# VH-VL binders against Cytochrome c oxidase assembly factor 8 (COA8): the designs that were tried, part 121

Target 1, 167 residues: Cytochrome c oxidase assembly factor 8 (COA8), of Homo sapiens (Human) (q96il0)
Amino acid sequence: APERGAERRDTAPSGVSRFCPPRKSCHDWIGPPDKYSNLRPVHFYIPENESPLEQKLRKLRQETQEWNQQFWANQNLTFSKEKEEFIHSRLKTKGLGLRTESGQKATLNAEEMADFYKEFLSKNFQKHMYYNRDWYKRNFAITFFMGKVALERIWNKLKQKQKKRSN

## First folded at step 13 (VH-VL)

Design ne7 (from nd4 with heavy chain Q106S; framework fv_ebronucimab)
Fold by ESMFold2-Fast, scan of step 13:
Formats: C-alpha cells, structure tokens, sequence
Structure ne7 (fold): chain C 167 residues (1-167), chain A 122 residues (1-122), chain B 111 residues (1-111)
C-alpha cells in the first residue's frame, strides 16, 4: 500500500541529525557535527546478510563512537561552564555587571582569557593523555577487525566463484 | 539464563598462591569486558582487576598490582585470577562481574556471580 | 585505592523517601564519568540498580531514581518498602587509577 510518510520529519530522535542518507544507500554515511561534542557521527549501514564478524566490527565502532562523543560532549560542557564561571569571577572583581549597557553578555579581553585557557589545558592534561591512550587501544582493535572482515569477504567471494563453476 | 559461576576459593597460608575461575553462560562471553570485585567479611566492595573483550587492555587495583594476574579464555567462556604472594588482607569473597561494554572504563557491571570465598590465614 | 564517600547508614519508614549521596573527586565523578548504583541484600551478590547516572535496568521499580551534579551523585528511593532494606553502593571510573572505584556503602534500614 502507498506510504503516507512524506510528511515525516527528517530529524534524528536526538535532534542532532539534519540530513538523511539516501534511502537506497549501501554505505556508511557521515552526519553533521553533534551539537555538544562537535564530532560528526557515522550512521552505519546494516546489510541484510551481515556476518557475525561484520556485526562485531560494527558494534565495536558504534561503542567507540558513543564513548568518543560522550567524552567530548562532557569536555565541551565543562569548558563552557568553567569559562562562564571564570568570566563572572573576573567581572565581579572588576566591579562590572554580567551584561553590557546594550544588553549583551559582558566579556574579557584576549589577554585575560589566555589565563583561563592555560589553566584549563593544564588541569585537563592528564585526562586527555588517558583519553588518547584509550582512543589508540580502541582503534587498534577496530583496525584488526577491519582486516578480519576484509579477509572474510575475499574468502567468501572465492568460495562463491568456485561453487558457481562446479554448478 | 545469563550466569557467572566462580570457583577455586579456599583456605591458604600467607605467601602462597591460588587461582580463581569464573565460568560464563547465557551470553556471548567474547563480546564483553570482565572484572573481579572482592568484598572482605563485613566490608564494602573493592574492584580488583579488569580485562577487555580481547585481552588487549588489562588493569589492576594498586593493592594487587604485581601479585595478581587476570586472564580470559574466550573459547572456554572463562575468566581467571591468578593470585600470588597472598596476604591476610586479601581475605574476601571474590565476585566475577560482567561489563556492559567491550572495553574497560565506560560501562557498568550488569551481571554478577555469587562469589567464591578466599581465606588467607596461618 | 580511593573510594567514593557515602553515608554509613540511612533509615526510613515504609512509604517515605530516603536519599543516599555519593561524593567523588575531580578524577572520577568530577570529570564527568557516569555513576552506577548497586543493591546488595545480605548474603547475596550485588545487583545493578541504576546505570549511567539515572537509567533503570529492566525489572527495577520506578521508585528508584538517580541524579548527578558536580562531584556528587544521589540515589533516591521513594515509597520505601521492607524489601528495600539492603546495602547500596555507588560506582564510577577513575582515570588517574585507570580503574573502577566503589562507594563506601550505605546500609538502608526500613523501620
């Protein structure tokens, strides 16, 4: 029966995806940057005959993407919160209000903000080092599995060709 | 359906060794990180060690580092803890716990065994 | 290793609400790592009660709720029942230890 789905919204449940991959896409698709993490999500294509190895590779990649997005969303939120607190503290010390006479948010000059950036990077240095370590461990495992899946696909093609010849 | 069963606990003298085993069933063992958690009699939970799905990442609590070795055999759906140079303070019920994720540090422990008791005394 | 700080005990009457706090540091809860909660009845293994700060696993009553702000997470049990009498533990990840840390544990007594 004809589908009356043309009126459907083209937004992911999270509100982050503004684009849809082509309906008949047989490939993974890269979305727009996430609002909080500022990372581009990969929308994974799931073949109808996905092998156990292909499924495991996809799940490893999905888990790593979720972990990566959560880490950066949290870091960006923490940065924004601490930046705002720093600005408010410095404005209070200077006897200034949080808003300008035009009603815009009051801000600090580049020299003052440099102090905040230096402090934030220093404070988070160890955390970022551990993040990088875990990021490499995850990518190593994923790369290894990508190789296994590639070999499986080659083997299956060879098997199919041999069977076709004998028929 | 999903089950973890620990074994290998017992009474041992200080300085000796003991090996714990955890048999998993009802889920795809090779897809999850696994952990050992202990609880001394009347005390709280203490994480001991964890191992990722492929044994590519292993971590230990400072209290056991250098003395305990975690390992897994995905073909046998089994987790192990080799405990060397045992001390009185290692006396505890040792739980096997399943992580919700492939990798360490981002999941939670959704399945627990009933534990195996290790008593270290002379 | 470092532990997350919980009150030793909390008590309430049937039908009341109780809240258990869990306080960490900058290397765990303060760095944005999720907090998970476990319930342990006497002589039994711990059971996952709350995952990812506030998510309830299948089979956990909606009377249990979790929240997190800054360095502190909270577990609230509303409509307290006799079966809720147990020990409760929070858990988070600590990047400086490269490992998991549990709370000191809270004994909930239903009077």
Amino acid sequence: as target 1 above (167 residues)
Amino acid sequence: EVQLVESGGGLVQPGRSLRLSCAASGFTFEDYAMNWVRQAPGKGLEWVSGISWNSGDISYADSVQGRFTISRDNGKNSLYLQMNSLRAEDTALYFCAKDSRFFLGSGYFDVWGQGTMVTVSS
Amino acid sequence: QSELTQPRSVSGSPGQSVTISCTGSSSNIGSGYDVHWYQQHPGKAPKLLISGNSERPSGVPDRFSGSKSGNTASLTISGLQAEDEADYYCQSYDYSLSGWVFGTGTDVTVL
Scores: ipSAE 0.651, ipTM 0.847, lowest interface PAE 1.3, mean pLDDT 87

Design ne8 (from nd4 with heavy chain Q106T; framework fv_ebronucimab)
Fold by ESMFold2-Fast, scan of step 13:
Structure ne8 (fold): chain C 167 residues (1-167), chain A 122 residues (1-122), chain B 111 residues (1-111)
Amino acid sequence: as target 1 above (167 residues)
Amino acid sequence: EVQLVESGGGLVQPGRSLRLSCAASGFTFEDYAMNWVRQAPGKGLEWVSGISWNSGDISYADSVQGRFTISRDNGKNSLYLQMNSLRAEDTALYFCAKDSRFFLGTGYFDVWGQGTMVTVSS
Amino acid sequence: QSELTQPRSVSGSPGQSVTISCTGSSSNIGSGYDVHWYQQHPGKAPKLLISGNSERPSGVPDRFSGSKSGNTASLTISGLQAEDEADYYCQSYDYSLSGWVFGTGTDVTVL
């Protein structure tokens, strides 16, 4: 029989890590941080009586999560690659090898790395601004629909309570 | 069946306006971003404009920014493109295309209409 | 108009394999945005051929395959058939344009 604890399953090779909720979960599950994006994925529970409004909210949240995971996985990969290229370039400029005499990877001090961080932030400023803009648009829509779903649930409970009292 | 049907194209003089419509059927129109893509005779595809599921995100190609306005009516399952200050270089077959996502930027165009021809000529 | 570079034409014989490249920049393919491919026969609307770099929609033969590395994507057609004669366009998203960009288009001829 399969284990009932949380399982790890491979996701797409786009850099999103494994995630699986506990078997027979009736709640949304929050997993560990993805190795590439460093964001915690949410597995959404789908109730059998999910309303069209609840379904739309869930789909909006799922799409936003996928977009967010892909953005940060790529951003972290780009940061790591460019950081390594910068270090190699500076070591060549200084006439130093890529490894220390002890065989460890050669590194730059904090003052030297400050140039890289400044350049990386400057280079990615527009990309981050577009990300923030899109993040706000997505979260505004999600928050609005969370409110609509909450009102729907309140209305349904009030209708059930009034119907029960009239009987 | 899922389909998109464009209309509103025709012959128009430079500097004038034209409004294109796209009627959607066979899917939940309000759940998807929509796009306009054009193709000049004998040339390649050029993205013109896109609009998210709720009209909260709208974007235009630089070539049409300030002249064209994209809009949608989810209650009528319809997409529109208001084209003002038309130029000869706007002459093209205009396609309506359905995005696979609610928002612009992460999906793909899984359904296309047959297009409506816009000819801008004196 | 088009921001992604494709070869103008590619040709091959029936049963041969051909590959179409699609080269972008740091603001689109180079920033990790997926590449999609469309097939267009004369007088017809484009049809989605490959989505998300390498995924085939239902009804697309497995002889069509896609890949992406760095700022370049590729579409490979193996076992060329007469019906593959068409124009092929790649597509990606560009954050600096806040919009979609298409490739210049490649005309595939089956000799």
Scores: ipSAE 0.613, ipTM 0.826, lowest interface PAE 1.4, mean pLDDT 87

Design ne9 (from nd4 with heavy chain Q106H; framework fv_ebronucimab)
Fold by ESMFold2-Fast, scan of step 13:
Structure ne9 (fold): chain C 167 residues (1-167), chain A 122 residues (1-122), chain B 111 residues (1-111)
Amino acid sequence: as target 1 above (167 residues)
Amino acid sequence: EVQLVESGGGLVQPGRSLRLSCAASGFTFEDYAMNWVRQAPGKGLEWVSGISWNSGDISYADSVQGRFTISRDNGKNSLYLQMNSLRAEDTALYFCAKDSRFFLGHGYFDVWGQGTMVTVSS
Amino acid sequence: QSELTQPRSVSGSPGQSVTISCTGSSSNIGSGYDVHWYQQHPGKAPKLLISGNSERPSGVPDRFSGSKSGNTASLTISGLQAEDEADYYCQSYDYSLSGWVFGTGTDVTVL
């Protein structure tokens, strides 16, 4: 069991539970890094009374996260595959086997691996440029909607405060 | 009922202009990227242009770049394609297609219209 | 290559399986972009058949399946039926074009 204490959960009559991390107070929370993308996913809390504007912001953020996760999972897979191919090719060129005399996996030194890194970056330059362009477009839209949601929440608080004072 | 209905096609002379419209109904139009896809008689599908949900991202096929302009009016649930400097090779059935996503490049086309025929000949 | 390459035609008898290949390049399928498949009956608009390499939309029979490996995706139709006679198109995104690319199309004939 995790020593960091038990989660507090609510259970609906239908048998479903509501997940709400103890310290997150039923807000969005950040998970551990994904195995493939190495990015931390955001798990979005959906309020019972989510406004259409809040729903749209959440969907924009979820779509951007899914796109970002897929891009980096694919890049990491490609990096690992090409790294292995590079190592095997360099060892073959040197007339070395894949294993040392002691049976350990043969490796390249840091200087040789730097050659791979430079090659990989050069090969993927255009792809990364297009990724950055799309990333900016997505974040501009998300930032704009974050502003809209913030204004909606301020307005709602003012309405509630006025009603409380008058009644 | 989720529908896309294209209009504005017809017979036009080379070098002239034509404006296509696509009317959307049955879904929240403003939440999805939209695309134009064409198909010449007896030929395959060719993507023409796409526009993100907020018009913040627009892209064109090289064959139409500089001649065609995609636009949308979210208040009217409508997509448009302004076609200028038309050529014989632009002759095709033009489909309006709904993307599954807000942004271009990460979705698929889940709803298609029936198409509007554009014939460019002298 | 700006288009995805498909065989021009495949044919089979009722109850047989047919497979359609879709080969791209490093700027689309080879870069990990998903492949989607569309079915088009004569005189009709295309219909989404497979999304995200292997997912079936509601209403698509289990006889249709998709897969992807490296630069190539494939659509398999098992238990071929007369109504499967149609044109099939694959689709992927190409970052160098900043746009969508369709396959050359495959005509499936049920003998």
Scores: ipSAE 0.676, ipTM 0.861, lowest interface PAE 1.2, mean pLDDT 87

Design oc1 (from ob11 with heavy chain Q99E; framework fv_pabinafusp)
Fold by ESMFold2-Fast, scan of step 13:
Structure oc1 (fold): chain C 167 residues (1-167), chain A 124 residues (1-124), chain B 112 residues (1-112)
Amino acid sequence: as target 1 above (167 residues)
Amino acid sequence: EVQLVQSGAEVKKPGESLKISCKGSGYRFTEYWIGWVRQMPGKGLEWMGDIYPDDSDTTYSEKFKVQVTISADKSISTAYLQWSSLKASDTAMYYCAREGWHYDESGPFGFDYWGQGTLVTVSS
Amino acid sequence: DIVMTQTPLSLSVTPGQPASISCRSSQSLLHSDEKTYLHWYLQKPGQSPQLLIYKVSNRFSGVPDRFSGSGSGTDFTLKISRVEAEDVGVYYCSQSEHFPYTFGQGTKVEIK
């Protein structure tokens, strides 16, 4: 996904990626990557005869998606902000301007940037560990309920056929 | 919104073949039986048979078993009703209808959504 | 085949008055799941049939409260508490307990 220009950083919340499912959709619909998290959101199809178990799975998936979107949007924003602050600080220490003669953003060499990445990873190590733990916990729960829903759907299909054959 | 859209009216001669269609949208097509119901001009409703699109399992009324073939193509959410050789007595309105069910029920409970109907006229 | 018999076959109702349609089946429509597979449909002039009541007494989505179904075994009744102009049409009872599925002859409801 290409980096958006300066004007996009000033966008109101309404500028966040939005989409609508196709009007005759009877399946889940996947949207474009979110501006901040760079993750593709899923809009879930709600059947007219949605069971309580199906609703529980859908809400769990929706909640997990929202949690995941918020985490990465915040993390990406924090990373970008701290990276920019680090670069500005180092350039000022060297007596250099914030932009090159061509108007492009001034950058540091790979060796200098390695210091920032090491510091950022160390600072966020525990945060990422907790994210990974919660991510696996959530996906285990989703997989478990997906299994239950699949069994329920098989049973429902059998009931539709058995009732007709029992007469 | 659940919709069943049927093919347009047909005018045929005795002995000709015909295949009419019923396209479902707005729901999981493979999870519902699709039934076909005949209504002769000025008369009541007659159930002809139905199909489960997931595996094309069919149930026919004995009266219609030899007269027609019911089929479905789940890849395009469409059910079909077909005659190999039409008779003047096949002149009627033909409806497709979805047989409803709920997760908390033991089986299907009646035709909850109906197509607009396909008028078939067979005359020499 | 299960024979479904409706009475009356024709009914003229003054707007706002109640109407009642009876349906009798030649055999019990009670299933081993303790549900009775008797349904009511309405076909308005020039339109497709629409589901009103399923399994004796359950009103289908969007069907007004003025429609109610009752009965058991072989005897069933559809009642309209206050008939309105939009209620004109042919009413059919139907069973889905025995194969083939069968419909009654229909009851034509008209406004006086």
Scores: ipSAE 0.499, ipTM 0.763, lowest interface PAE 1.9, mean pLDDT 86

Design oc10 (from ob11 with light chain Y101W; framework fv_pabinafusp)
Fold by ESMFold2-Fast, scan of step 13:
Structure oc10 (fold): chain C 167 residues (1-167), chain A 124 residues (1-124), chain B 112 residues (1-112)
Amino acid sequence: as target 1 above (167 residues)
Amino acid sequence: EVQLVQSGAEVKKPGESLKISCKGSGYRFTEYWIGWVRQMPGKGLEWMGDIYPDDSDTTYSEKFKVQVTISADKSISTAYLQWSSLKASDTAMYYCARQGWHYDESGPFGFDYWGQGTLVTVSS
Amino acid sequence: DIVMTQTPLSLSVTPGQPASISCRSSQSLLHSDEKTYLHWYLQKPGQSPQLLIYKVSNRFSGVPDRFSGSGSGTDFTLKISRVEAEDVGVYYCSQSEHFPWTFGQGTKVEIK
């Protein structure tokens, strides 16, 4: 089955925490989604002739990726935990058990769950606002250094071509 | 890591056309000049020309300018050396080689990595 | 064209003994950037050339420290302090200062 095939393809033999690009790759490689953050990590190509400025940009991008992964892993964990607590609390308040009469796990209807989503968004508004602020700050810094690296590469190309055509 | 892989040996007759290839891997192909060097049987090395793959800018030795065409396809990291009409005197080993450079230097230096060579034999 | 002249054209060396190859250019190889664009290559039997020394004295990655280059202007020397069996082959000097890039005629190094 397709679904079984897709699920199998999502799992690395040694676990999702270990992945690497092909040995002869000369460009960045994108890995499978992280279990907790659901974001795909990027493994950055390191050229043999990496300049200090290129290294600074790469490390900034790597640090930003790690920060982003940690934020969403924590947020998703918090959401799952609070969702379960909310469901259990509501069922207890209604005098219901955690299981239905048929032995299945008791659930809340869409209207009742809407209350949870409203409270979760309200409670986390400031946290998400700070995340967005830092996300923009980090991306502005990355864009700035990408511009510097682009100018450095143009300058290096001009040096190479000028020397080659000289005399 | 850095590797240049050339197409296989060719046996041709005078008057035939030929295009041989040189595929780079393990580095940023568009950032390095690729040169072609001829070695006739039992003889030394002769530089034929270079190409910068990012914009296909070429430089030729006057001796080879009318004999061959150098080109590149950066989408597949491959450089080419081409003859429109081969002569018996074109019989030789042909090497591609990357021209090295370093970010803190003022220009390129010698050929730092070489392909394995393509033997071209032209006879009746 | 800049002519590169190597001496000797051939030499036989007992293993462990030193060897020296001279290279002379018909014009100065000094560029306005104060770098000298002279390089040394080794072609082992049946193999592609490999870079040994670039810009007179800089040893390329993986090249043993028994190899050294020196010189200035038009007169250059490659020295092997203790020749080993794996060092046999043809050595070429080359310039990349003036088009066309040119190579010396080669020096064949053999073990006695």
Scores: ipSAE 0.537, ipTM 0.786, lowest interface PAE 1.8, mean pLDDT 86

Design oc11 (from ob11 with light chain Y101F; framework fv_pabinafusp)
Fold by ESMFold2-Fast, scan of step 13:
Structure oc11 (fold): chain C 167 residues (1-167), chain A 124 residues (1-124), chain B 112 residues (1-112)
Amino acid sequence: as target 1 above (167 residues)
Amino acid sequence: EVQLVQSGAEVKKPGESLKISCKGSGYRFTEYWIGWVRQMPGKGLEWMGDIYPDDSDTTYSEKFKVQVTISADKSISTAYLQWSSLKASDTAMYYCARQGWHYDESGPFGFDYWGQGTLVTVSS
Amino acid sequence: DIVMTQTPLSLSVTPGQPASISCRSSQSLLHSDEKTYLHWYLQKPGQSPQLLIYKVSNRFSGVPDRFSGSGSGTDFTLKISRVEAEDVGVYYCSQSEHFPFTFGQGTKVEIK
């Protein structure tokens, strides 16, 4: 049998949420948020009569989803690790333990954490700029192909109806 | 997988109304014509009419145009065949079937998937 | 209405032997797209019809290659190269070129 939780224990940098849509689904299926990226994965329905244009759109959307999942999983892991390192370092400097008397995780106040957030945002500025640029480019391409697919579906409907009415 | 599932058998008396259903699954329901075909006991197949679910555009055989109404509810991927007043001569097996279509085709190419049929018995 | 005439009306075949069914339409089934809208269906005992051949000669998905269709204009033929027990049933030719769509009267294929 499979190990407990093995199918849902992917490393964040390479992992994508593992989920399975219902067998008879004829629509895209949206899953629960991924633990690392915090994004909801979409399982794309493949119609039996998928045109080459529809396939291009689907593959573009799938590739964009994988790109987003990987980016945010990496970003969130990096943020969490650096945040913990910062808190640990500051608590040691102050002569404080990592846990409170009640066993809760020791934390810094908002003013102290502001220094971490500022540093994290500053050193990741270029990375986020490139992400935003690529995100807009990908969304423009997706929107463009969605328009082309919509026009193709209208034309296919007209072809079917014209054939019937010409007889 | 593509499937069409029809409602169960009906036993009715002359003059009663009836509405039978055909639910599509495993494909984009709004993009395919759904046809209705009658088979009287021990007889062959007769095309009654069809509907395009996206806009409920219908085509009827002249023989059936005044006898039945074809409709569809695309929100639940279901097509319907309805009689306002049944006659004993309506006793038959009724099939729904999808008209096959492909992006490389200029029009529908025949009934590619069929429901299991709904037996309607009308007797006094 | 287009009349579809099938010959023979019944056929008894020894397993493994070939079978041939003819279909004639009262008018040409050729469309302006240069395709002929003649199709073949099989109805096995107690089952719904199933598509075998569409547009004269194209086998539908999952249909064994022992089934083949041919013809043009008004004369069409369905051939089974080697009849098997599962091929028993009533075969119908049908046209979807003219309204109303019409079916042949059916050919009953039985094992001898």
Scores: ipSAE 0.505, ipTM 0.776, lowest interface PAE 2.0, mean pLDDT 86

Design oc12 (from ob11 with light chain S96Y; framework fv_pabinafusp)
Fold by ESMFold2-Fast, scan of step 13:
Structure oc12 (fold): chain C 167 residues (1-167), chain A 124 residues (1-124), chain B 112 residues (1-112)
Amino acid sequence: as target 1 above (167 residues)
Amino acid sequence: EVQLVQSGAEVKKPGESLKISCKGSGYRFTEYWIGWVRQMPGKGLEWMGDIYPDDSDTTYSEKFKVQVTISADKSISTAYLQWSSLKASDTAMYYCARQGWHYDESGPFGFDYWGQGTLVTVSS
Amino acid sequence: DIVMTQTPLSLSVTPGQPASISCRSSQSLLHSDEKTYLHWYLQKPGQSPQLLIYKVSNRFSGVPDRFSGSGSGTDFTLKISRVEAEDVGVYYCSQYEHFPYTFGQGTKVEIK
């Protein structure tokens, strides 16, 4: 068969950081933490000689990253919004303003915030359990394909090596 | 793009040691054998040996295995060719080259990308 | 070691005319995988060798259609259908079946 030459394509999520790997990078690149999810995105290197198995692994890892980023971005936003609403409600009950005399945002002490944290965790228990279940399923699949890719790479080296020692 | 960049020309005296380099970029360096090829002035090509950078597995032509050492540092994507004691007969152009392969093939297809060469001149 | 013999050792070709280079190996280059590990390289004056044809007949990336390879077992041919000025250089056949890998003596192609 004629050599196909694997096509290099960038499929990394661009909306998270907008930083791309250095021009000559041939490794996966880890970006800065996302503003909303606080997770570091991975920008995947796509080699010209990418096998179908390697492509499946990369796409699975990319899709899992996007799912994970979206979950935590939404969760953090919800947490921040509900936390702010709780603080405002408690400060109003105490007859306090929303800002200190220095103009800074007024806040509650750790003891007062304990009630909010308990309530938030209780309210979101089922959502977090489903997240953990899906997270483990996804990581199991990724680990399985990583194992297959590792075996494929050993096999590719052996194919190259055998041609050198056939005489 | 795939590139192999070699160290610059060397002028040495007999008995001196030398280590020349070949730096790969634009591909997964650890997954391709790097070969070394000698071309004596006005003559053809001679395969010397090669190395698999991921585990530093080497093969040598019988003619060259006592004359040179091939090594690699995968952390900086660089392969090396080294002489402990140069001879005037080592005067030549030395090329590094990547052994091509494809996942869909049963074996390699020769040297698909070559460095620019390092001219080594050994004279007293 | 496998001996690779090229003929002719030099060719002077008028632009636009065809050129043909023969390569013979002292032993068969056919592997048990049914592939033949015979490759062709071009070294232009003052430049590194470059891969032209791999496994007898496959053109490497960027190699023009005017280059073709053929052959089997121990007899191989590289053909240039219409030689151009940029095709000047030394052509080498090489075997990758038997260890150590060996190259032919080279064929110098010049323009008349």
Scores: ipSAE 0.411, ipTM 0.701, lowest interface PAE 2.2, mean pLDDT 85

Design oc13 (from ob11 with light chain S96W; framework fv_pabinafusp)
Fold by ESMFold2-Fast, scan of step 13:
Structure oc13 (fold): chain C 167 residues (1-167), chain A 124 residues (1-124), chain B 112 residues (1-112)
Amino acid sequence: as target 1 above (167 residues)
Amino acid sequence: EVQLVQSGAEVKKPGESLKISCKGSGYRFTEYWIGWVRQMPGKGLEWMGDIYPDDSDTTYSEKFKVQVTISADKSISTAYLQWSSLKASDTAMYYCARQGWHYDESGPFGFDYWGQGTLVTVSS
Amino acid sequence: DIVMTQTPLSLSVTPGQPASISCRSSQSLLHSDEKTYLHWYLQKPGQSPQLLIYKVSNRFSGVPDRFSGSGSGTDFTLKISRVEAEDVGVYYCSQWEHFPYTFGQGTKVEIK
């Protein structure tokens, strides 16, 4: 009997694309677009004296990025798979082969593809509404903590200068 | 990794101007005071002054207040020490150093990281 | 200005034996926050100074536990439990309680 390995399912990748910031960077670094989500990942700089508040903000931003990357990777994968299935089904119904005479992929005309796009958008409407709701909730939380971090930095600057001028 | 890199050695004549530099990397440069310390040949350490790079707020030792100017350019993470007119008595090693600071501290805790030093020789 | 006085000015030590350096300030270094702003630095031959101990008794990152600091008010001590060849250099105490910051004269530690 022939040996066969298990074949992978079509799944979205977990997390974000791996990358390294430039050697002397002390700022956030933006990477190339992820293959599946088509979004650029951000590597967050961790300062040596990061406060608990700054850490909470950074972790919230990292978690939001991972959530966002997963959503769009899944959406793009689903779109691609369903598009190919739609094309295959329609060509078979018309009695056409999956490839042209020259061996290129057979395609549907723009009018036929419009049906697929309309159907895909309609059935994913609820999913996108929930995504938008969660996106706003996450960005509200991020903005709130960004404000708190900004005030903390102003306060730290002030008390450090006051310390130098008093005993 | 926190690093302070200073400009190279200088040989000058009395009356000449000079500006030496100290470039910080590996940390948030604008959030730490940078101090300057003089060490005359074969002598001990003398604090000259310091600067907060975010707003260029300076503090000077009275001994050095009229002798030097401390400045910073936060866009390139660099602090400077400058003389308008050098004297032979300015011959010394000059160090820049970062003032240790932590969000959870009531105050600073010494110079935690130091540059390699810039030797300035003033001779006629 | 606050005067920092170190004793001795020079110390010759057999490897493995303990060493002690004293530092006296002309005024108390205790701040209203109940912290004492007295720090110790080591300058090895041909090198920049490095922070050893901050706020009297706290070892800076990477500093071996054979180094310890103690004291209060105006009298402070740096102790090396077992001196090693790498410990040679000039030791400075420094006060950060009053402006201007001042350093002691330095204590030169050499191996016999």
Scores: ipSAE 0.287, ipTM 0.665, lowest interface PAE 3.1, mean pLDDT 86

